# Ledger of designs, part 82: VHH binders against o26223

Target 1, 191 residues: o26223
Amino acid sequence: MKLLWTSQHIKVTVHIDGKVSKMDVLEAIKTRRSIRKYQDREVPEELIDKILDAAMCGPSAVDERPWHFIVVRNREMLEKIPEVHPYGAMVKDAPVAIIVCCDSSLEKIPGFWVQDCSIASQNILLAAHSLGLGAVWTGVYPLEDRVEGIRRLFSIPEHVIPFSVIPLGYPAENPGTRDLFDPDRIHLEKW
Key: E = the ipSAE of ESMFold2; O = the ipSAE of OpenDDE; V2 = 0.75 times the mean of E and O plus 0.25 times the DockQ between their complexes.

## First folded at step 6 (VHH)

Design e99 (framework vhh_8pnl_2)
Fold by ESMFold2-Fast, scan of step 6:
Structure e99 (fold): chain B 191 residues (1-191), chain A 120 residues (1-120)
Amino acid sequence: as target 1 above (191 residues)
Amino acid sequence: QGQLVESGGGLVQPGGSLRLSCADAGFTFSNYDMAWYRQAPGKERELVARITTGGSTNYADFVKGRFTISRDNAKSTLYLQMNSLKPEDTAMYYCAKAPFESWIDEFDYWGQGTRVTVSA
């Protein structure tokens, strides 16, 4: 039996033994969009746990895994984020936000924590998308004023560096598709 | 400047109309939110109008009902139709790109601007 579902990227899924195929990894990567408008609807703790589990599965430099996460659901705290992060205005309207942090005491090789926390941030975005949620990465590091503002607001210790703020929720917008493949950026054998 | 080129500015009488254009020579126009900003002498740049990749529009209160922002993705061109122009609309007008997927959420590309002067 065939079950056809069409998204903005037309996809045919085969209904085998009563189950529909989930979005594959390539589809998730290509269709994930930044979402800044959210439904007034709670995100279950179970979904946040799944997202954070995925975040911690990324590769890291010398397997240092320096990330820590703050989960913010308190409306008053979410409303204060735009005061210390000017481009985080959408956070106040999100049901939840995740702050990705680096615990510098876990760092095994200097400076690579930035890549580690970037990987964790992207995994949060992809996992949220795969679970029917929308999210957006709002940059904190390396902007010193934002780093200090977030640190003070959430009582983050000096050896811990806030890296990104990621609001998330059920999406209330549906952005169009992207057309980004550029063969001029691909070099065969050498530059 | 860069790949954005604004045009259509000029001197016009109060109550007149102008249509501004912003041409993008790049290959990613349809993937960007686009905006018109303006800056009068001695003032900060202020948002006039924004249009998203999906075509949703937002306007500053001081132009609502008088200005219309639109885009033509096939021509990689952004427009601002300005009607009922007032002396206080006198400014340099800039178009800007905001990459929707930006994790910093700042406008990356500004044109050189086009001058609009409204005077008798």
Scores: ipSAE 0.332, ipTM 0.681, lowest interface PAE 1.7, mean pLDDT 84

Design f1 (framework vhh_lunsekimig_d3; at its last look DockQ between E and O 0.04; V2 from the best seeds 0.00; counts 0 for: pae E 16.7 > 2, grease 31.7 > 24.2, SAP .98 > .668, placed apart)
Fold by OpenDDE, look of step 7:
Structure f1 (fold): chain B 191 residues (1-191), chain A 119 residues (1-119)
Amino acid sequence: as target 1 above (191 residues)
Amino acid sequence: EVQLVESGGGVVQPGGSLRLSCAASGSIFSVYDLYWYRQAAGIERELIASITSGGITNYVDSVKGRFTISRDNSENTMYLQMNSLRAEDTGLYYCATKPWEDWVYYDYWGQGTLVTVSS
């Protein structure tokens, strides 16, 4: 299926005038894109707080909420992430990154922490987008080399599993929108 | 969409050197892993070298110590320095990139550049 890149100019609502335009949830979902280029502009702490609040609002298995978040602003640390993360090159260019982790000691049902942390990660992406920021989900788990690399770099305890690294910043690119709807993937009542 | 264009192929004697280039289109070159493949006559295409967005390089055993993969993000160009070339290095060399977005890999290939090592 040729992804028809319709050049529809995703109006990256560059919040020119600081007015956080309220984005509808469906709009946020449909228009969100991975952003890997960022402006040389700091992200206010207030926005990070909102993003983290959103990250913690997702459901989790039996409400176990196993997630932890490392907020990274230190330039030296951001610059080191690409050394242990093959697809993490953009992290060095971001003003901030959030590392989503699972504390296994908080897990109530084994295995569901992946879904929990995924939901948290996705909420980070959607919240960021709704706030006029760009972000990208860079997968850490379940790749052992990445997990261990991030663990060592940030001195993460053994019982805590780094799950994703999400750089964030004001977007410096507009990748456009994708039409991802595929009716062939929809089955009614039975396969 | 990413376009890749290989260049630098040619005829060289055993023990000789060539430098291949892969020019990539787009402004996000630096965020993607890049690969060199080659295909000899009658043989399946094989991965021979890779360089990650983080600069981590990997080589197949047959080219280790002889080939060097590098990238210049400012020029959106990847290189393959080939030294001590052997007859078995003859083949069509392809540049590839596999962008990762929203947990989807995209495969982009160039048209290839021919390398012939013959006495």
Scores: ipSAE 0.022, ipTM 0.329, lowest interface PAE 6.5, mean pLDDT 87
Fold by ESMFold2, look of step 7:
Structure f1 (fold): chain B 191 residues (1-191), chain A 119 residues (1-119)
Amino acid sequence: as target 1 above (191 residues)
Amino acid sequence: EVQLVESGGGVVQPGGSLRLSCAASGSIFSVYDLYWYRQAAGIERELIASITSGGITNYVDSVKGRFTISRDNSENTMYLQMNSLRAEDTGLYYCATKPWEDWVYYDYWGQGTLVTVSS
């Protein structure tokens, strides 16, 4: 058996277009942590574009794709979010936040928009992580007064439902990896 | 951290009235949903009334029409006006707020105030 890890040759992969992440999808899923502290460093618009592209790749009920996204960089607006969203205090310290919304006029099957927007939100978290950013999902829906508070703050129409606020930026903390696998939650063929 | 302090409990006659107060900490009081719970001897604590940050109220059937929940955001205080009190209303009354943010439940509770409805 090997008792020691050798480090005689550590490879760093650099793609033709410059630096590339050496993180496959399973590693991204297993290593993503909620990040609530951010560097004072701007997030390039190109990275936000990639994250939102990933968000829109999620499946949705009957392909309804009910999501809309508000990208918030304005400091005054970011600082107001905690006034209507008490546990979103870290949002004021983030360089940018993404508000995930459901446009109910795009809903094709009632009630599945929550799953649809949850999938988009998780894709935002994973994409941000793969790009070297940290993010956290702060829940707005189903708390009606938080929904209304965010709707008023960002002039969101009545038929559009703010679902989550996701602050993101270059991480200023590293909470480490967790081992959460629990085989007792797995049932073969039946309960 | 949210702190809740109830007051206004006491002994009242059947058919009487009592007003409970719940003082809450923090300038963000207006964004919390608030709850009154009651615990009678030997019974689990039960929800009896709620009021959202937007002022929407809800009551269990046993108190509907007799109790009125309200909030005063300028005083950071919630109230429970209890009318037509019955012996069955005797118990320890708690105020609570249960925010749900980032898929984490937080349970904040007061210490409770005793209401006794006795001849």
Scores: ipSAE 0.000, ipTM 0.106, lowest interface PAE 16.7, mean pLDDT 83
Fold by ESMFold2-Fast, scan of step 6:
Structure f1 (fold): chain B 191 residues (1-191), chain A 119 residues (1-119)
Amino acid sequence: as target 1 above (191 residues)
Amino acid sequence: EVQLVESGGGVVQPGGSLRLSCAASGSIFSVYDLYWYRQAAGIERELIASITSGGITNYVDSVKGRFTISRDNSENTMYLQMNSLRAEDTGLYYCATKPWEDWVYYDYWGQGTLVTVSS
């Protein structure tokens, strides 16, 4: 799938195999899987724009919305991420990665930025999946070595906290689906 | 958090048997794929046996027919039954899991249990 701008207000969507399908929200949530293997294909900027728009639409504590995003397409920079993130080996093979950050100067209530950035990270994963891409959340905060490594690598200021690194691309693997519904975790009226 | 603790290692004579256990705590054991790795002196850690959450088992050729991997989800424990042990089975045995959707580590390892096959 490719998105093109034909004018300021008009976008054209093209599905490469000629088939267009619609994924509803529940299907997206239930079928999204972490993807760590990517095709050697570019992701159009228009799709990244849609993903980032979705990332910013989540609920936020006292509506502080402290999110900032770094979009990394530079091959040299992507290849350096595994050097500072022990479980980010797949990032060097991805065509693009998004780093979710918190600007602490935007924080209105202490500590809730973690939930805010988690919401943004999950929205990136769901939006990517809905657009035919695969992605994986690789954790940064609260692991101090990863936070400092990513900060140094991307020149992130001290008042900004790197939260997650999310590589994405067209998927080159299919782990299938899981059934994780557990009724023993549901309590009616009381614990 | 996933915590894995191995037990059951020891010294055994060639042709003997041992049963290794890997106890999991702090998570839903039943949804994890589980692995036994062996590390012998001077040799890279190798995958010996695996069991999926659905119960599908796989073995390396050198242990097939002699070792049996199993899981008991009610006890949050995985086992490796080792029969007809040989000197080359000597090594540190590690249990591991690689939760596909883990966004922090992706792999979790026990600390290892030593198996020595000697007369």
Scores: ipSAE 0.479, ipTM 0.754, lowest interface PAE 1.6, mean pLDDT 87
ESMFold2 (binder alone), look of step 7: mean pLDDT 78; pTM 0.776

Design f10 (framework vhh_vobarilizumab_d1)
Fold by ESMFold2-Fast, scan of step 6:
Structure f10 (fold): chain B 191 residues (1-191), chain A 119 residues (1-119)
Amino acid sequence: as target 1 above (191 residues)
Amino acid sequence: EVQLVESGGGLVQPGGSLRLSCAASGSIFSVYDMAWYRQAPGKGRELVAGITSGGITSYADSVKGRFTISRDNAKNTLYLQMNSLRPEDTAVYYCATKPWEDLVYYDYWGQGTLVTVSS
């Protein structure tokens, strides 16, 4: 008989080694949490490739798509990130981190690359969550000391701007979900 | 900046009640989302209950209906009212700020207070 798929019937199910079967978009957005503690397990390259594919699917101003990504798995390099990023202490304990960068040579409209890279960063967080991984956004731009520290550490060219560092791995914590809906922040017609 | 100190733990019999307090000293307590976590012997830390700066509460399924989280912003104090206690509730209970999305490192934790439920 006629049976149509609907988002309300999709459930998050972790299969074999943390693979998630299905999660609809609204569920993924509502249940994603910042994860700062990771299992001592490697993340397969296949999952990183899927996450980066999702990152590049974000909208960008005038379709400039200015993003580049550095995938860091080297333990010595991960351990050095907290030295240049004070709030990145958890990065040293992650099996992998993604550095989201802007290639300024791809910029078509001044300043919108910040929004483009923010969108890419959020897609990384959502994609990681949908795949049974945990991740956290750590800010780099616009803090110049962090920008230059990360640039120096990873030999990033002058025309490329590091935007965020996102450590990820299989979660070793479960903070639960948040109820963040606040109707007082919604204004009808005018402020 | 913010220091968190828990109190109210102790030995209690099954079915009993206990009220935990967390006193915050330092900056504006009222702007933080707060939570109670617990760690039982041999287990990792588990979120028990959360409360937003606006007073919206959330609970783990294991304690829902038995525990109540509340806050007094004038006294800079967080509370956990624990009713119908079970031996399985035995743990060290921690007061903590809930992580904000833009706060990538939450280092505002209390030292913990031990709750033992036994006959």
Scores: ipSAE 0.000, ipTM 0.132, lowest interface PAE 14.7, mean pLDDT 83

Design f11 (framework vhh_lunsekimig_d3; at its last look DockQ between E and O 0.02; V2 from the best seeds 0.00; counts 0 for: pae O 13.6 > 2, grease 33 > 24.2, SAP .818 > .668, placed apart)
Fold by ESMFold2-Fast, scan of step 6:
Structure f11 (fold): chain B 191 residues (1-191), chain A 120 residues (1-120)
Amino acid sequence: as target 1 above (191 residues)
Amino acid sequence: EVQLVESGGGVVQPGGSLRLSCAASGFTFSNYDLYWYRQAAGIERELIASITSGGITNYVDSVKGRFTISRDNSENTMYLQMNSLRAEDTGLYYCATKPWEDIVYYFDYWGQGTLVTVSS
């Protein structure tokens, strides 16, 4: 979303402090966990740009791609999110949050923007995980009080719908991995 | 919906042992991480042991080597084997689970607690 270009007018290469991670797609999907505790450490703009690039690469209904993103780093603003999102307490301790929004003026087929924004949100979580960050999807839409609270807090226009708030940072917790494969949910040839 | 029921608490002398059980219902037990918390009189609840859905265990330093957490997914039950009990282990023991991947709500589910008293 041009955060690096906007700040510096020139794309630069940032050396990431850490080791190169080898994580294939299946490993990333299976080991990603919601993270709600973060180190007191800044997330480089280059990593946010990579995450947002990944978010915009998702499939979209009629290729309408209605997503817009607000990147919040301001501590005062992050601290106000729990006031309008009852389960967003962890956001105040995150170094950054991404608000996934739908611009309804870009909608080409009624209702599919929810799936589009869900795809973008999941891509943010997977991209963050692949880059050594932790993140969590805190739901906003379709809960009217949360939608209007977030809208007012971030001056979001009426034709734009806040969909999710995703705090992210370097993880300060490790919940481990899950084993979720359930063959009873798979039907061969017919129900 | 989600119910957690603890049992196995009681009074024991220092150096004794107790086994706590937590019977769970209302969720797919094998998919959830499970926790034992302890609340001593006048202090906040402290996480003492955890077991992930994948079987990875963690303990607070004060109980390492003395306590063992385990789970039986076929019986929807979690256990805490407590050995070499100390006066400092006295408290209400709560089993808990968290809807870790819930995108709408995030809160702890708690059992009712079971009292463990270690007295000389």
Scores: ipSAE 0.551, ipTM 0.804, lowest interface PAE 1.0, mean pLDDT 87
Fold by OpenDDE, look of step 7:
Structure f11 (fold): chain B 191 residues (1-191), chain A 120 residues (1-120)
Amino acid sequence: as target 1 above (191 residues)
Amino acid sequence: EVQLVESGGGVVQPGGSLRLSCAASGFTFSNYDLYWYRQAAGIERELIASITSGGITNYVDSVKGRFTISRDNSENTMYLQMNSLRAEDTGLYYCATKPWEDIVYYFDYWGQGTLVTVSS
């Protein structure tokens, strides 16, 4: 007899005997929540590597792949991020953060880098969730004060644009799931 | 066979205290992180406290300063000391485990839960 964890909205089954039931993509998307509270527990580099691998698997305009990633584990630096990001308070409590950036020199078509970096950021969130971590997308671009703050803090070159800061950690909260489906937002054939 | 058995629930007045226990068997207790969850009626189950195999504790804000999670590896038992209980603490309390060495794993083993009712 194996005891399974079930919740009202999330069905994730993992076996202690080494069998892992993987979260399917729809489940990951639907059950993902922003996590802003983290356990005092380090995130192994192996997990970060998997997350970054996922981040780089998204599509980009004409396959330009303009993204760069800064992995931040230094406590002093993590603690400084909230100073330049007023809604990034939780970053100081995370064991690690990923800063998603665009190298404009890699951009092939102007403007699509925002979509590219958004896809990368979302993949980070989904991958983190699928790995049992919590994360939140804290927006940097297009707010100039945040962009410049992060740029200065991490000595980011002028041609590189910080896009998002994503703290990650083992979750210390469970905000539950939301039903975000809104049929009023769906238009058939015409508005 | 892995088993988690919660106990210690009951009816208590606001401001009262309870001590929950989670008796574990069927695995190397000391190698696992442990968690307390609770579920109020009609509400999704929420994580409220955790203790790592190394003894690091964490709490959600709503229970900080009131609840204390602890473990006794020699007895294969986890505890939740609940002080200054409030009506909003009412719910079914579950213990769960996650292997420390298997950090990618989600929770798979839960107890049956123990009911905590805080009412005047």
Scores: ipSAE 0.000, ipTM 0.216, lowest interface PAE 13.6, mean pLDDT 86
Fold by ESMFold2, look of step 7:
Structure f11 (fold): chain B 191 residues (1-191), chain A 120 residues (1-120)
Amino acid sequence: as target 1 above (191 residues)
Amino acid sequence: EVQLVESGGGVVQPGGSLRLSCAASGFTFSNYDLYWYRQAAGIERELIASITSGGITNYVDSVKGRFTISRDNSENTMYLQMNSLRAEDTGLYYCATKPWEDIVYYFDYWGQGTLVTVSS
C-alpha cells in the first residue's frame, strides 16, 4: 500500500529571488514587530494555509479548539473595517486580513475561549513573521461596539464572537530591534 | 495620566526655521513610537513624521529633506526641526503616540497642538 502514499512531506523552495523564511522559534519571538505598512503584493494562498495551520496548533482549554477564521481579501470589505474599528485604518491597506472568531457552541469549559483565541492570534503573528510576512493584531473583543460592528459587517452569527482582526502582507517598513528584557519583572520563589 | 505638550510654534517668514518640542509624561517614553501630525484650517490632520522606539524615522514626501524628527529619551522629549518653511506648512502641529508592538485598541494619545504660521 506504499504506492498509495506520496512524498508530499518534502519542503520545496519557492523561488531563487523569493523564499519562505525558516526561523528559530526564539528568534521569531524576539524579532517579530507589528507591521502596519504593506507592499502592493498579493499573499499566496499556500502561505495563508500555513499560517492557519499554525494557528490551529495552539493549546486550548480541555482541547476545546473554539476558533474559526475568516480570510478577507475583498477590497470593498477591507475598506469598510475602519468604519467599525476606528483604530484599524491600516487594514484597508493590507492585501489580506484574518478574523479570529470563537464559536461559543464549541466551548467545553466556559470563560476560557479568550485565552484560546489569544493563543491562535499570537501563532498567526509568529507564523506570518517566519514566512517573511508582517502582521499586526487589531483588537475587537471585548469592545462591544467593535464586536457588533464586525459581526454585522461579515454576517457573523450571534453565537460566534469576533475576537481579533489581523491584517498581513509583505512588509513595507522595518521598525528595527527592541531590547525589552526587564529583570525587575522576575521574582524568585515569591513576589 | 498620559500627557503630551507641544511647544515652539510661532510666526516665521518663508524660508525660516522652527524647532518644535513635545514633552511627554505618564508612560515609559523610551518604549513608544512617536508621531508629528499637522492640521491646516479646514483640513484633516495629516501624519508628517514618525520615529520608532528604536530610532527609525519616516517622513511624508511633502516634508522630506526639510524636516527632521528626533527624540531625547533622557528628557522624555521629541523634537521636530523644521527648515525651509513654506506658506503651506502653516497649521497646528500635534504630537501623538501609538503603542508600537501592542494590540491595537485605544492607544492613540494626542497633545494640544502648537501653532505654526508662515507668512511674508
Scores: ipSAE 0.190, ipTM 0.652, lowest interface PAE 3.0, mean pLDDT 86
ESMFold2 (binder alone), look of step 7: mean pLDDT 79; pTM 0.779

Design f12 (framework vhh_lunsekimig_d3)
Fold by ESMFold2-Fast, scan of step 6:
Structure f12 (fold): chain B 191 residues (1-191), chain A 120 residues (1-120)
Amino acid sequence: as target 1 above (191 residues)
Amino acid sequence: EVQLVESGGGVVQPGGSLRLSCAASGSIFSVYDLYWYRQAAGIERELIASITSGGITNYVDSVKGRFTISRDNSENTMYLQMNSLRAEDTGLYYCATKPWEDWVDYFDYWGQGTLVTVSS
C-alpha cells in the first residue's frame, strides 16, 4: 500500500497491488482496530503532523477546542509510562505516543471537554489507520492516579488535564476486521 | 501463554441450570482478570460476566441475579453458574483472559467456546 496527498482538496490515494483506490471514511471506520504491537521503525514527523491536523478538526462544544497534544519519542520517557499506567505496557515498545490533554483555561462550557478530547482521540486513531499506522487509545481520565502519574511524568501544569495516551507505529499484528452491527440496538421512533 | 478450554455446555429447558467451566494452563492464572462472553448468531460477541484478579464481579443487566461468575485459582479454573435460563441465553459461550485494559477490541486469550441451547 502507498499513500500520497494532493494539495487541491487534501485527498488520500491508496495503491494496493498495482490498483489505485481511495480510502473512504466508512472503510476507515469499519476496518480500524486497536494495535498494540509495532514494528521497530520510525514514524516520520510529517505523518504525525497529518494526524494532529486531523485531531484538531473534530467538533467541540461551542468551538472551545480545548485540546493540546504532547508528542513523545524519547524511549526513556515511553518506558516510564507503564509505571503510571498499569495496562499501557505496549507504550514502551512504540516508536511514538501522543498524549491528548485538555487545557482547562480554554473551556467555555463546564464538563464538555471530555467529549471534545474523546473526539480528538478517535480522530487520531482513524487518521493513523488511514496512513498505514496502528494505534490504541489507553485511558487516563477519569482515573485520578493515572491523571496525576502522567502529569508528573511529563511536567503537565495543574490547569491541564491528561486525557489519553495513544501509542502508534507501523503495525506488527493484524487482528482482522469485526462485524459489529447489531440491529437490536436500533429503536425506530420509540424505545 | 494461557490456554483456555471451556466445558459444560448443552441443551436445557427454559428455567433450567448449567455450570460452565473454563480450565486454564500455561501461566499464572491468579493474576488475570477473567471474562465470559456470549456469541449469538448475527450478534456481536457480548461480555456477560467478569471477575477481576481481586475477586470483583460484574454482570450485564440481562443476567444479573441469574448468573454467578467465580474462580478457583488453586485449580486454574473459572466458572459460570447459569440459573433460570431463558431462550435468549442461547449462544456460544467463550472464556477469555488478559490484564484489564481500556478500549479493547479483542483479548489476548480466548477459549474455543461451548454451546448452550435453551429450548423446550
Scores: ipSAE 0.006, ipTM 0.180, lowest interface PAE 11.1, mean pLDDT 82

Design f13 (framework vhh_lunsekimig_d3)
Fold by ESMFold2-Fast, scan of step 6:
Structure f13 (fold): chain B 191 residues (1-191), chain A 119 residues (1-119)
Amino acid sequence: as target 1 above (191 residues)
Amino acid sequence: EVQLVESGGGVVQPGGSLRLSCAASGSIFSVYDLYWYRQAAGIERELIASITSGGYTNYVDSVKGRFTISRDNSENTMYLQMNSLRAEDTGLYYCATKPWEDIIYYDYWGQGTLVTVSS
């Protein structure tokens, strides 16, 4: 399959048999797990491009699509994330992390950017899983200390809000699967 | 939010048995994945056994066939049945829950219970 053209860099990737994801969407949703241990192996830029394409395909309130993404591969910067995110220790061991941000200047309806960025974050997790990678959502917003720490570390302007930090890589753990279906949470016709 | 309290540690002879318990409070126990870790003197904590909310179990090779992890959701308690104990099993045993899909905080630990296997 052909990847997206970029204005600065033309990229085309064609995969032979066994290199293309064959997981159906329901299987991907049910088998995705948070992964916090990664192999010492680089993630190709082409896979990051596919993940970010998927991230931008989510529904958005009034189609405002306020998300921006910072791709972090620099080892020194990854090693500094745990200093401003107390539950981001695994980020320093990841080959790459994506920071999901909201550009508040793109917001058309107050407050729905949180849902928009949640949708983008989940799409990153599902896309990574479908491509044979593991990822985890580490929460930033609405925890003010984490928001300011990440903003300062990555020189994020005041009108842009860091929402989540998602390290990803080839998985070095397998937590297995869960059966979470709970019929008590389903109400027919009324509460 | 989640609080874990271990019990059942003690001194046993090689070949003996112990059952460790981990009682949980504060949250809905049944939805959590649960873990037993061991810390020997001078060695970092290692995962010994796990049980998911769905009942799937996993064990490190050194305890497979000797240790059995189980859970009782009605009692909010997890167990580790330890049989055929060896001197190398000596250590502090910690129960933990990592609400694995937690996006804010992902690990809660008990205080540990000491197991000593000595003749």
Scores: ipSAE 0.373, ipTM 0.733, lowest interface PAE 1.4, mean pLDDT 86

Design f14 (framework vhh_lunsekimig_d3)
Fold by ESMFold2-Fast, scan of step 6:
Structure f14 (fold): chain B 191 residues (1-191), chain A 119 residues (1-119)
Amino acid sequence: as target 1 above (191 residues)
Amino acid sequence: EVQLVESGGGVVQPGGSLRLSCAASGSIFSDYDLYWYRQAAGIERELIASIYSGGITNYVDSVKGRFTISRDNSENTMYLQMNSLRAEDTGLYYCATKPWEDIVYYDYWGQGTLVTVSS
């Protein structure tokens, strides 16, 4: 039972994002842009977990929360997505993609699952951006060919509807920010 | 829906200049990334110049210093100023736009304008 203090190397957790200032909610919303070019860098599982946690925190109709998520890291599978989604070419170059799905067995009110899955998709985009990642929403539903193609590629059951495919990674482009405020779309008290 | 109309193509002698225009109708141009592609006979369509919504430009090496991409958001028009033209610049020139935050369709294309560099 002899204990000696030897020179120990402190395990340095090298953070991929480094020391960055925290982005507030309005800043995240206003500065988020679709990103389609990614660095050849792995996205840590911990960041994906944070993004999915944020996705599940959105409001849903009668709190039905019908969303399920498929996390795709396998390069062969990512490379097949453009074959069934003609405008998803950027997905093959992403280190990871999230497929947002609706489990129709969880639906409590007909039709609101589209809004529920839209909310989850937008939360993925905002959470990714807040964590220093870039992402883009590529639409699947309601385009029948894309729905069926994604379903077959990922062995998705018939009662589950693929809604969107969201590739994400560390951004390799910067399109800048948008200024979209239009006061003509705001009506006071009545139309 | 975005419609792109190209103009300014024609026949020019080597060393000459042309300005191509691409006009967009029914769209908010400032929100879009804008591209010029070139397709020569028997060769795949290649991206030659881009201008992002934030104003950042990019060029392929073969046209750097000779071509200038620009945009006029008030006129919903993109331009490609082509100087010191070479025989290898002959081809169909396509403008394209990416509706950057579109979740359904990725690209909108013009019909193409022919540029011929010959005597």
Scores: ipSAE 0.379, ipTM 0.685, lowest interface PAE 1.8, mean pLDDT 84

